VHH binders against Integrator complex subunit 15 (IntS15). Designs and how they scored, part 6

Target 1, 373 residues: Integrator complex subunit 15 (IntS15), of Drosophila melanogaster (Fruit fly) (q9vpf9)
Amino acid sequence: MSMSIDSNKLLLRKGDMKLDNYPTCAVEALTRLETLIASRNKQNMVMQIISEFIFLERTPKDGDVRKSQALPISQMNLFQEFQLIIALIEYFSRPGRDATRNAIFLSLFGSHLTPQRSKLLSRLISTAVSGSVAPLLSSAGTWMQQVGCKTPLSLEVAQNIVSDFISYSRKTPEQLKQLPMVGPHFAANFMVAVADLYLNEQRSPTLNPPPDALLDTITEWMMENPTLCQASQQPLVLPAGAIAMPFTTPLAGLLRWVVLAPLVSNRSAYSNLHLSLLRALQQLVSSGESTALPSQDLMQIVKSLQSYCARLAESKTDPQADAAYQKCMERFAQAVQIALSSNCITNQIQLLCLLESLPPHKLMKIVIEAHKK
Short names: E, the ipSAE of ESMFold2; O, the ipSAE of OpenDDE; V2, 0.75 times the mean of E and O plus 0.25 times the DockQ between their complexes.

## First folded at step 1 (VHH)

Design c04 (framework vhh_4orz_3; at its last look DockQ between E and O 0.01; V2 from the best seeds 0.00; counts 0 for: pae E 19.5 > 2, placed apart)
Fold by OpenDDE, look of step 2:
Structure c04 (fold): chain B 373 residues (1-373), chain A 121 residues (1-121)
Amino acid sequence: as target 1 above (373 residues)
Amino acid sequence: EVQLVESGGGLVQAGGSLRLFCAASGFTVSSNYMAWLRQAPGKRREWVALIDSGGSTDYADSVKDRFTISRDNAKNTVSLQMNSLKPEDTAIYFCAKVPYYDSSGWTFDYWGQGTQVTVSS
């Protein structure tokens, strides 16, 4: 007796929801979204429910929510924000389908976030890290990949984690140390974001190193789990019809760290990180994945080194005699050697040409000659 | 107001080249995640090329080493150089900002009708 679940009856009308009891109405809204999110024709309703009953925003009266450039204004107070964070943590901790959770998370925190939603997202994720909430972190990892790990939103999330767990703490909390185990995909994408924040001349004219505690944490992660960088390559669990965005590995950003570090720091942690990166690169090559190191990211490193050499020239210093430059090039050459041997670099010819533009380094020269066919 | 306008499409023979342009307004291209998408007849929309705010690029396997995405910060534009075109590349091409999620899944913030690329055998 195939109980034909009359799918028609669950048309929950927006009109049946009451705003008089927060956060209960938000929890109810989340539950209703589970059904609505699967329906292609109910996009506007989903967005309205989220705006009105979850974030307590004034919904624009007119037209397609997707076309409205006016960001809704939330009427949430700080206490309600806290209640929502707790409610969301509880919701995502419930048994359910990953696809549904991810869909809901993406619906809550889409590409058009109000400042308030953005702040809430950051707080939510920090709380999830602190509480080791694996399902929520999984959804957050998926979210970061979909919106981009180097977007302002992702960077904001990363910065908040750094602020909460590194900047205000004398010691790295155990919860952050365990993040790769609890949420490997999120951890990997987090690494992409944080790598982009430091030792990056695209962001700052000065090479700003990461906080010592952050460096130590990342180094420890990489040493303990050389396959962590592969976690970014995990297939996304998305709803039907959704387009998966490509993954980004943390390898290029971290390589930038270790290669440029001698210019600003003598910490031994960078040497350990470098070793771990080389190991990670070797493992990736074995897996046949070709997108581990974008050539453009490596070219960025070259540009930074070119800039440094130009400064040396101004000071009439020979790059061959500069210990920092030599150390940079050594680290860089080792990584490039492995990457080229594994054919994991795109546009190799262009990269090789650019590398040749740098003052000569013995190992780099060997690497270039070996691959210049 | 955020707008994206695609141009540069047309008819080309197999092995030929085209360059697509996307003019953005209402936001800064260099500060955002930008993408080229395409949709062939009867097929789902797929991503083709991506460029992040840091200038890093990525490509679908099907277009790798043939297509190049770039941006002009001064003009606030994104470009797609397409070389060695194949009949399989025939599609409407769209320029997109950070994707948007709806009940049907991820959609992309593209504006306009896209630009048609037809590759003849």
Scores: ipSAE 0.007, ipTM 0.254, lowest interface PAE 9.1, mean pLDDT 85
Fold by ESMFold2, look of step 2:
Structure c04 (fold): chain B 373 residues (1-373), chain A 121 residues (1-121)
Amino acid sequence: as target 1 above (373 residues)
Amino acid sequence: EVQLVESGGGLVQAGGSLRLFCAASGFTVSSNYMAWLRQAPGKRREWVALIDSGGSTDYADSVKDRFTISRDNAKNTVSLQMNSLKPEDTAIYFCAKVPYYDSSGWTFDYWGQGTQVTVSS
């Protein structure tokens, strides 16, 4: 049997650099990268190939006085960006090892992206959502976990999905509604990111609710996909020697939405989302699932409620008589009770101390006393 | 302007050795990825050896353990030591800088004119 590697090396030919030969040289570069990424000593060559053959970027010349401050300069026109997006979708759709696809995706779109690469990434992911391209969305999910769901890059991707499918769309497309079935890992990580964008006073001075269509979509995702938020359903497949970043469950951020929602909204979708979140928490208890809730989001809920109660005091309103506050506390107590029973909250002692600082609520008082023996 | 000049080719008997040299001007070899490629008549151009800016090397399977790429930063050159040569190694050998695009246009090519290596049986 005869095998040839010459097609993988043709990216160095002059003909591969013509506009009409793009994206062929990028596809050939991607194939070559599969053999190179196994070697830790070739990372500089991998990054140079990606920059020059895939993203068509100029590397600053030697001796250039601006070299230490220069970023690669993109020379890709809009038509070439479209061609690359299609080529990447086709490449990631090919049969192959998940670890290889994830390594390539992380090499293309790891941390420290240029603005031009991050724009292309956001368009690529939106296109993959529209096309229900499961293998690409699987790699995007791994990517988002590895770079962090709440980093500027991940928040940009999440905001672009909201813009493309919620804000600028007359009707929520079926492809977005089915995202948890097509790309569950990406859907979970998207929920972490988008939960951070709304009803979060760390990101905005006011409690801005999510758009109604987004809330409805996420509520339906949680109702139809009860295990979506569990770490065991979102495993990482990484190249040998890679350090896996921990999964961040969207449960804590979504609990912030449902607990704080009575302060700004009466939409019934929050009640449905709340019940779905309680079910997800109960399943952790029943299964013994070791998915830790980040306590920082829960503590931020307390701080937002403290701020609201301070405003009630200025208007001479008793928190125990305020219907919105009582509904917030009822939802919060129900979630905290289940989460403490499952022992899935990090830093529980500090959370309980903060909860005691809030105006009393009957159910919350019972929950606190049961766990502060 | 970027220039690459290959030398050291010639006629050699099978089992013999040759060392090719690539003199670079207009850029610094140590700051770039450099490659050797070859093309025999009627065949596709193929890569042979690569060296990155950190000195890490890679080789095509057909030449692994027989060929060695190296660089000399003081002379601004890249070389290819070719041992245990076979008739199948007969080709024009080209030195290349990893393709780039600059303000002059589309320059993703290697710049050398090539040097002929002929291995007789």
Scores: ipSAE 0.000, ipTM 0.109, lowest interface PAE 19.5, mean pLDDT 79
Fold by ESMFold2-Fast, scan of step 1:
Order: C-alpha cells, then sequence, then structure tokens
Structure c04 (fold): chain B 373 residues (1-373), chain A 121 residues (1-121)
C-alpha cells in the first residue's frame, strides 16, 4: 500500500476545512503547512492545499483548451484577495524558523506563477515594504534568489517596487531609506534585479530611462551601508535536475550598469552612484574584508564595450559617442584599479589581456601597466 | 510625495444620495487596489468598497446594491456614489491604497484625513 498514515491524517484534516469561513481556512492551511513542509512525501499534498484553501483555485474542465496549456482558475473575489494579503502579513510576522517560512513562501509563489498569484505577490511585497514587515521581506529576498534574481519573475518584482515607491518621488522615499536595515537580503536582490532591468532597457530606445530617485536611493543605501553591495547569496539546496543560477553580487551588477550608462545617458545621478560604489569597494579593501568580484562580470563589460566600438567603426565617427566611450573607460579604469588592488579578482592575466584589446584610454593603460607581473 | 484627499461629504436626509471623491497624487490609482472605508462614532474602521487595477469591484454586505465605487484614470481619482442612505451610514469616510497592517491595528497605505457624512433620520 502506498498511502502513509501521515497522508491519511492530512486527508482527514483537509475534510475539516470549510471554504465558507474564508480567510479562516487559509490561516488554518498555513499553520498545517508548518508540519508538512519538511516531508519529501507530502509535497504534492502541500501544493494541493495551497491551491484549494489559500488561493481558491480550480483546474479548468469542460473547455476547448489543451490540458497542458490550462492554468488554474482563481475563484477569489477582491475582498478575499484583501483578506489573504492581510492573513499572509500576519502569518509571516509571527515568530518562527526562517527555513520553514522560506519554504512556505516558495511553495505559495513558486517558479510558475499564474496571473492571479503574480498580482497578489506584487501587492503583498509592496505592503510589506510600506509596513516594514521584516520576516516577509526576508522570505521574499530568499524567493528572488531561489527563482533567480535576473529572471522575469524577479524583474517584475523590481519593476513593481520602482512603480509603487520611486517613479513619482521627488527624493528618496522615507520607507525605502529603512529597507536595507529591515530587509537587507531583499534590498540586495532588488539591486541585482533593477540593475539588470535597466541595463536591458538602456539597449531599447522605446523604454523610459530609470528615475533619478531610483539612482539616488541606491546611492544613499551604498553610502549608509557599503557592505550591502556585497550581500552574499545563500547556498541553494537544489532539487534533482535543477539548474544552478550563476552567483551575482549587487556590486557586480551595479558596476556593469553604471560603467555602461554613458552610452545612453549622461546624468549626474549615475556619477554619484559610481562614486558610492568606488567608496564601498575602497572601504572593503581598507578594512581587510575581501569579496570576490567575478572576473567574468568585468570581462562582460569589456565585451559590451568591444561591441559598441565595432558598431561605431561601421558608421561615421560621432563626437558625442567618443565622449561617451571616454567616460565609460574612466569609470571602468577607476573600478578596475581598486578591484585589482583588493586581491578580489581571479584570472587577472586573462582580464588584463581583454582590457588591452579595447581602444586606447590613458587611465586604463596606466592601470594595466601597474598590474602586469 | 504620496497624497490622498477626500471630498464630497456633508449632511443628507435618510433616503438621499451623496457622491464622494478621492484625488490621488504621487502614484496612479489604475495600478493599485483602492478602497473606501468608514469609521462611525465609537466604532472601529470598516471597509465599504474595493476596486482593483482591472476595474473589478466588491462591496461590504451592509452597502451592497446601494453604493458604487468607480475610477477615473484620466483624473487619477476614485469616487463613491452613495444611494438610499440610512442613519447607520453616518461616519467619516476614508480613501485608501490597500492593504496595509501595523501594530496599531488595521491601517491603510497612503490614506487621507477623511470626509464626514451625516445622515439624519
Amino acid sequence: as target 1 above (373 residues)
Amino acid sequence: EVQLVESGGGLVQAGGSLRLFCAASGFTVSSNYMAWLRQAPGKRREWVALIDSGGSTDYADSVKDRFTISRDNAKNTVSLQMNSLKPEDTAIYFCAKVPYYDSSGWTFDYWGQGTQVTVSS
């Protein structure tokens, strides 16, 4: 017989829950998940409980759509959505172990979000930022790492934060000034996501540029807490067959973004961000703390600049484009100098060879020569 | 700077109608869940009406079929049309971006000072 005693007990508990008492059934389901989430044998039942009693979903039937293309249908009204967000805020605010909370958060929102769950996730995270709900933000930060900080899921979370708090702000919002203290892991992963979001948007002429308030917010975060830019990603316990995402620090992402920014805009906010990153890097070197800057990320900057120069060589020389390249190289040379001096760089010889392949720049040439062995 | 400003309250006789307005600045109402809530003298705050980013609406049982929440995306405003008013509808009415919770009880993200509605018997 394949059914365990625990499975039979869970089925009896499920029979006791009544949808007429929403959100009570969702609150009860969350509590029951605390005991079930640690069991390898109960993962399918965990997902079923979440779908039926928390999100009030049903499987599409009697439709003309193919089974493999059908997404669960939400039966929640707006008041029930509101009640669920409140229940989740209350649940994640209670004392408990981080591993259980993080596992439940991942089970709720997973890697394959329906439009309904995506909407609820966005409202939940924005509510947690406004309310400084530290345990929920911690779980959200871990979730971003688990699904990948540069995936569409994490980029959507970053875009929603920018839209809700930053897009209409004249200065750094007060709620966001506290975010590095309240949710450092979420703040770090937000910076990874937003840097990638706007680096990709810089390559599209049809998308809006990042708000100055966003750059100012990140600059203030770095100035107040320099170590935030190097927040470590926790080792992931991956399921069999899962693909590990490359490790990326906020420092690496922000550096790539700020160095390449002159190619599409020349705003003082980027210069301030750049200086805050150089100060953070310098402080880490001076304090004896070292965090590896992946040489691969620096090499990707070189490749981006090489591609830009190749495109210019196929068209007439633009004085504005040359000025942009000079500013990119100035920022890059300053960062490379500090990075090489910190002993944070692996494969230094390969990096130096790639840097020498770029069109000549006076400061970069000095940096290269100073670090040849 | 996020701000919500309510208006349109006043005195009305039982069976009458009022229309409340909520002007939002610093964010777009079309991208958010928006709510009307009320607080009667000596009672806690209760929700009245909800509207989501898609324009779907929901109402408390006590006001269903009498109140209508609507959104004007061009003006960045939310309105509450109140018909067949009863003395028990007497309260301060608040516009809110929802949901929000803190240790002082249920609070509402970016809410204003409210507008007084008084229904005479």
Scores: ipSAE 0.133, ipTM 0.618, lowest interface PAE 6.0, mean pLDDT 78
ESMFold2 (binder alone), look of step 2: mean pLDDT 79; pTM 0.799

Design c05 (framework vhh_4orz_3)
Fold by ESMFold2-Fast, scan of step 1:
Structure c05 (fold): chain B 373 residues (1-373), chain A 121 residues (1-121)
Amino acid sequence: as target 1 above (373 residues)
Amino acid sequence: EVQLVESGGGLVQAGGSLRLFCAASGSIFSSYAMAWLRQAPGKRREWVALISRGGSTDYADSVKDRFTISRDNAKNTVSLQMNSLKPEDTAIYFCATGPLWSDYYEGMDVWGQGTQVTVSS
């Protein structure tokens, strides 16, 4: 209820900043945040400064200010939104500590986003992709890891990139060809997020394939940049005081794509992607990276194949005679063999039992028997 | 890997109480902050309560003085004691975890499956 003496001092300092000089007050706020962001006990003050002086947010008039669950309404006009995007591009392009830059980015976009902040984030990232703004894309990549690459926040960012660059393209967009070189961490985390949106029964009961241009873009990225699935090859500078979160790679999601793809598509790009993923997985195993492919992700692929086989049974089709199922199992068995060769898979007994419950496949039987405990 | 499993939800009359539990597996639990979030029908997810590794707590204004979050690092559990429940508290309640530095619930990396809480008028 009552604020501490330190909080009162920070509130008095906020009073020195005037809203009538936008975007100067936003630039000044960003500078002041560089000092405040280092203090864990002042995170709420950081958020208040961001809300008032950067995004110009106010609580809805009809709302009880104490309810805090009412979304703040931005008072920014279109010109001020444009000024803020320019100011943020300039700010994140300045020489400085990566940890500080990443902490500020997380503070700007780490809390529950209003529709106005979500729109600004989308415009900011798309502008950074178009302009190859490497420092901002680096911070965005770190932000995606910190908020979680498969959370609604990261999925919205991924969907906006698909909308802006891919949805109306017939081939790999030119603006995206260099992204793995300009922002490898962002490119990798974008792939983690976007892989979750397609060929995934947990998101949709129908296995919807990705747009052709998206599949082609990701396939080209993986063929030309095999280290995108290697955590150790991507620079990661966390905010001051942050504990390192487990690094997530796009390997598991993209493996689900190539394993399940024969059920809905005959495009050759999936074969090229599959080979690139097997090479990436082999390199990770050889380097001793035991967390490269979690058992839970492999188990989810098994569940999808079980669902498909149940539908085949209803249609009186033998899974062992179904070409699509045989292709799925061939690709899956190859990946499982490499993953199990790491000797670091958790819940291996449960995984092997689930694999054994699938209709028989020659290679998969060999893999199961070789690793049975 | 960190896995979160929520329990303790159910149907309760207005003015009643429920205690929710979140069991976490994995070696990183004790170093991470833990949070409770909820999503009511037709509404966005909203933050409810947060507890840091060291036990510092924070609450949404709508639940302040009614809800209490606590953790047991030895058992890898976090709990939410909900008192004086209102129909507006009806939601699916989720457990989430993330880095100690971030007090932002949307910065949490791992989410549980959720547990349904229904408060009748």
Scores: ipSAE 0.000, ipTM 0.094, lowest interface PAE 24.0, mean pLDDT 77

Design c06 (framework vhh_4orz_3)
Fold by ESMFold2-Fast, scan of step 1:
Structure c06 (fold): chain B 373 residues (1-373), chain A 122 residues (1-122)
Amino acid sequence: as target 1 above (373 residues)
Amino acid sequence: EVQLVESGGGLVQAGGSLRLFCAASGFTFSYYAMAWLRQAPGKRREWVALITSGGSTDYADSVKDRFTISRDNAKNTVSLQMNSLKPEDTAIYFCARESLYGSGRYFPFDYWGQGTQVTVSS
């Protein structure tokens, strides 16, 4: 690799960088990256350009192991951060090759984000949602899939969308109503992330339901287009030689929401979401996509129901609690029936045994017996 | 220089088992998460399994409960035990090293080996 000459040219350009001249150097850097991103042997140069001219970062000096492993420190003030967000919105709004745009987005934010870049990413995505910036949201959806939709990075992005649009809303905001049309892949991956944040005993000792406006938003999305969750299955547009990380559908997480919801909420939106999920699952099974609802996720729901039933048995049960459990089981049995009808469920014997350990439910018993053959 | 060398591939009947090995050199193996990826003929590369530096594992849904990833830090080796093999598992299997924090790569893996062929007949 011969980076010294190119690095010296970049350092000369940095000499012209002044506070009132930003974000010109960042815009010039983005243009430069369009040429460099296509070359495997230029990846280190790409990272150096991004660090120095876009994020204005100082890196630790060589010769100190701890300093060499330290996070880059951004020198940007709040005004420069705002200028960068505007420049990135403008850049990603331009017509261009999707693979190059996605490569640049992945290079800007990567899989190992500094806290500063993570906060900038969240602000950038919220601005893109507000402005309906489709190309940027497409790149953000690709980024979420590449880093993993349930990882801390993706969850932080999702939490910031909830904070910016949902927390202060009485109903679904207009910008979010359009999100599945503007950025379907991002919307699908956002649903994967938020489904993991709520009604999930692995993340919280109590079953915390999602905010009303968030539930209503997702329910509206799924009712209007039950196939929205399949948007996560789109082939990633990545540069030649790149490795695409597997997609994740929101089906399993949202199924957990509708199955466990009767235990903590009486909102009618869950019934509409449930119907939409059954339609989505049936479409995926009919298309031969049997891995959309893994047995491991179904077994997790069984364990959550077992934990709830054990707690009720220890303290006190009443007709309302029993009615809630019956509703949980009815929704779960319908989804399990569709999933098992695919004949592609791995570890089916263990799943059936776990289902049999739950307190009796008429429909679930019928489903279990039908699939013992 | 980083080197990853895969072995253990071969031809096996559906329902059979194979164990793949990856020998790593040129870096401090225990610091890095290691992964297995595969590429079937005419298909895109896909991730199969991951093991973190701390030993935590994760798997693609298509291989969960059938494949087990493990590592031996003393021997600088990562292994993939493949059980209940299906014709759909036919692919070239690659060992890959996770990109180190701040490594300057935009891909989740910065190095991978030449691959080892796995063929599952029906």
Scores: ipSAE 0.000, ipTM 0.320, lowest interface PAE 12.5, mean pLDDT 79

Design c07 (framework vhh_4orz_3)
Fold by ESMFold2-Fast, scan of step 1:
Structure c07 (fold): chain B 373 residues (1-373), chain A 123 residues (1-123)
Amino acid sequence: as target 1 above (373 residues)
Amino acid sequence: EVQLVESGGGLVQAGGSLRLFCAASGFTFSSYDMAWLRQAPGKRREWVALIYTGGSTDYADSVKDRFTISRDNAKNTVSLQMNSLKPEDTAIYFCAAGSYLYDILTGPEYDYWGQGTQVTVSS
C-alpha cells in the first residue's frame, strides 16, 4: 500500500498568506493543516506553518543547533494574541472531524511548548469555559490527557481556571455549573489536575484546602453527574498512528481531599463529595476497570496520614484532632473496602502493610483483616 | 531580475553519488523555502525535497535516507546530495523557490523556477 503518487503535489503558498492580515492568515493556516495533518511525512511542514502563520514565531538567529533545535521566539503583541484566541474559538466551533480537530490542537500546544504558547493556551481554555465552547473543550480534554493531567502544563491551566472563575466568587459561577455537560472529558481531567493543587502534602507541607466555591462546584458536579469520572475513560479520538496516553480518573485525587479534609475543615460539602465518590468508585469497579483507584495514590494518602500522626504525637493531645483523625480513617476505610473487594488494587500487600502502620481504627482494622490471606 | 541556476547534473552509475547546486539571485533568498523537484521522461513533475527557512527539511518517501537537502543563506545556494542513486532517479532536476502548500487537485506552485539539470543513472 505504498503508492502515494499525489501526496507530493499538495503545497501551501506562503505568498497568499500575508502576515499583515492577521489573524486571517492563522485561520487559513488552520484550514490547510486539516489536509496536511493526515500525512506523517509532512510533520516539519505542519510545525513550520504553525510557527510562522499562527504564532508568528521566528527562529533564533544565533541559537545553539548542535544537539537540540532552539525554541522559536514569539513576535505577537497582546492584541494579536487576543485576535488569535478569538480566531481559534471560531475555528474549533466549526463542524469537522474530531480526530482532525484534536490533531490540530495537539500540534498547536503539544510538543516543544514555549512559555508564550503556554500562556496563550491557558487564556484560550478560560475563554472557552466562559463561552461554553464544547468542541474546543473536547480537544482541550484530549490535550490534557495526552500531555498528562498532573504535569506543570495541565496544572497551570487548572490554576488559571480557579483564578478566573473561583478565587473571588462566593457561589458557583453558572459557566462552571454547565462544564460537565458542555465538556465532560475536559471537566473530568480538570478535576484530576485541580485535585492535585489542594490537600496534597507533596505540593505543600501545610494541607491547603480548596476555595469554598471550588469545593462546592466539584461537589455539585459529582452529585449531579454520577458518571462524570467515567468521562475520562472514553477512548481518545486521535489520528491514525498516534499513541494514546492512558487515562486517569479524578477519583483518587478527590478521595485524598475527602479523607484529609477533616484535618483542616468541618464543611459538610466534603461529606456529600465523599458519598458521591463512593458511588462513582462502585460504578467504575462494577464496569471492570482495574485502574479506577491506583494503589500508588492510596499509599500517598497513607503517608500523609502518617505525617499528621507523627506531628500530633509531638504536640499536646487535642481531642478534636483525634476526632478528626477518626473521621479521616472512617472515610478512607470505606473507599479501601470497595477497592479491595473488587480486586482492583495493584501492590495490595504493600498497601495493607502501610495501612497497618497507621494508628488503629476499628473499621480499617476490619477491612485489613478481611483482605489478608 | 530573479534567477535560479542549477548545476552538478550528469551521468552516474547505479549506486553512485551526485551533488546538485542551485544559485539564487534577484530576491531575498533567506525569506524563501527552497525545493527540488524532478521530471522523468514521460512522467509528471514530482517533488523530491524541501528545505524551509530556518533549516528544517522534508523528503519524498522514494528518496528518504538517500538524499540530503541543505542551504547556505550567505551564498544564496541550495544543494541536494544524492547517494545510492538508482536508475529510477533518472530525471531533469529543478530548483524552485517559494513556500507553497497548494490544493491537492492542482499540484505544487512556486514563485520561481530554474531551468533544470539532467541526471542520468545507468544500470
Scores: ipSAE 0.000, ipTM 0.149, lowest interface PAE 18.3, mean pLDDT 78

Design c08 (framework vhh_4orz_3)
Fold by ESMFold2-Fast, scan of step 1:
Structure c08 (fold): chain B 373 residues (1-373), chain A 120 residues (1-120)
Amino acid sequence: as target 1 above (373 residues)
Amino acid sequence: EVQLVESGGGLVQAGGSLRLFCAASGFIFSDYSMAWLRQAPGKRREWVALISSGGNTDYADSVKDRFTISRDNAKNTVSLQMNSLKPEDTAIYFCAKGTWIQLWSEFDYWGQGTQVTVSS
């Protein structure tokens, strides 16, 4: 008389879970995960439960292809996908601890996303934005921080938000106006991701130009919620097993966007965004907070401008006479003046030396000389 | 009324060559950088080649030494000479107006594109 116990048999004995009772089996699995996720030695069981009872994944047949070359195959039909999205929205809307919800979200959509899970994640987040599901958006924001806000995973999330809400709009979408208040951490990480999405050549070398509605949306967000630019947009409660990632500021990414924009576009939406960023920066400096714009980010802008000037020099064009360069330097000088006036910039001498290496600009020269003491 | 019209695409065997053309109108052509971009099925658009208003050129690593971009300011045209074509070069090729920098690859205007299919 011996009893054999494995993860699936244990789950079935404890909850009478059946695959033919969808989405009930997914809901029951989520409830079981609340207990199991607290145990480090149960991680394999957590992953098996998620694959089998939540995403209805199966391993390919041994005869079809070598198992080491095969990804799990989704058995979900379109109706079951819809049922899962609704079940997840309901689950994350229930009272509970943020640490537990964040841990479950990270386990569902961690570092090894199949195309099917990636598709479901995009639909889930867009549904949560439309429905203002604050706890789910908080977990999504934490997930973006854990996987990295500038990784392909986070960039895909940002691109899907642009596609779903912004691409066909001529003005700021109503659903997005409240996002900084409903999900501030998600809104902040979305801005980091979308700024990198349009600036990173290797990951998105020829992405379509950002829609005016996107720039207008971010401008409104910054004007109404300047705290989104603060350095400390970390959630108060991290999931078990999560590590604190270095914070990247939306202000730094968006500043690079607006400073470099004259090199490719004369659209007024960039000028409006620039004004909103300067106001946010002034407000942060006035409150005694200056960590939102590190010297490293300012130095990155200098390197971008150096690359542009090198290209102009090859064309025998004087950068000092180039209208686009003049607009870039005017916007950059204004931001540098505010940042340096805070007296909280590290490596100030190195930053000033890099700024002096750029082709001369009247306002920037005044800023540099004012801060050489 | 900025208009970009691509032509020259078609079906070619691996190792073959094609020359693409872009006719531009509605702006002062000589004042702007021009680029060629491509989008393969199921992939995002990628930059291929850039030519500045002064004639300086730059290329994606995947096409260096195989592709050559050129411009004719008198005719308001930009061209892409494509040699040693590979199946991986199969894509819709787009002409674009704009300026390129190391961290910024945004373009104000796009044409309708021309299909290039490279068979193995």
Scores: ipSAE 0.000, ipTM 0.123, lowest interface PAE 20.8, mean pLDDT 76

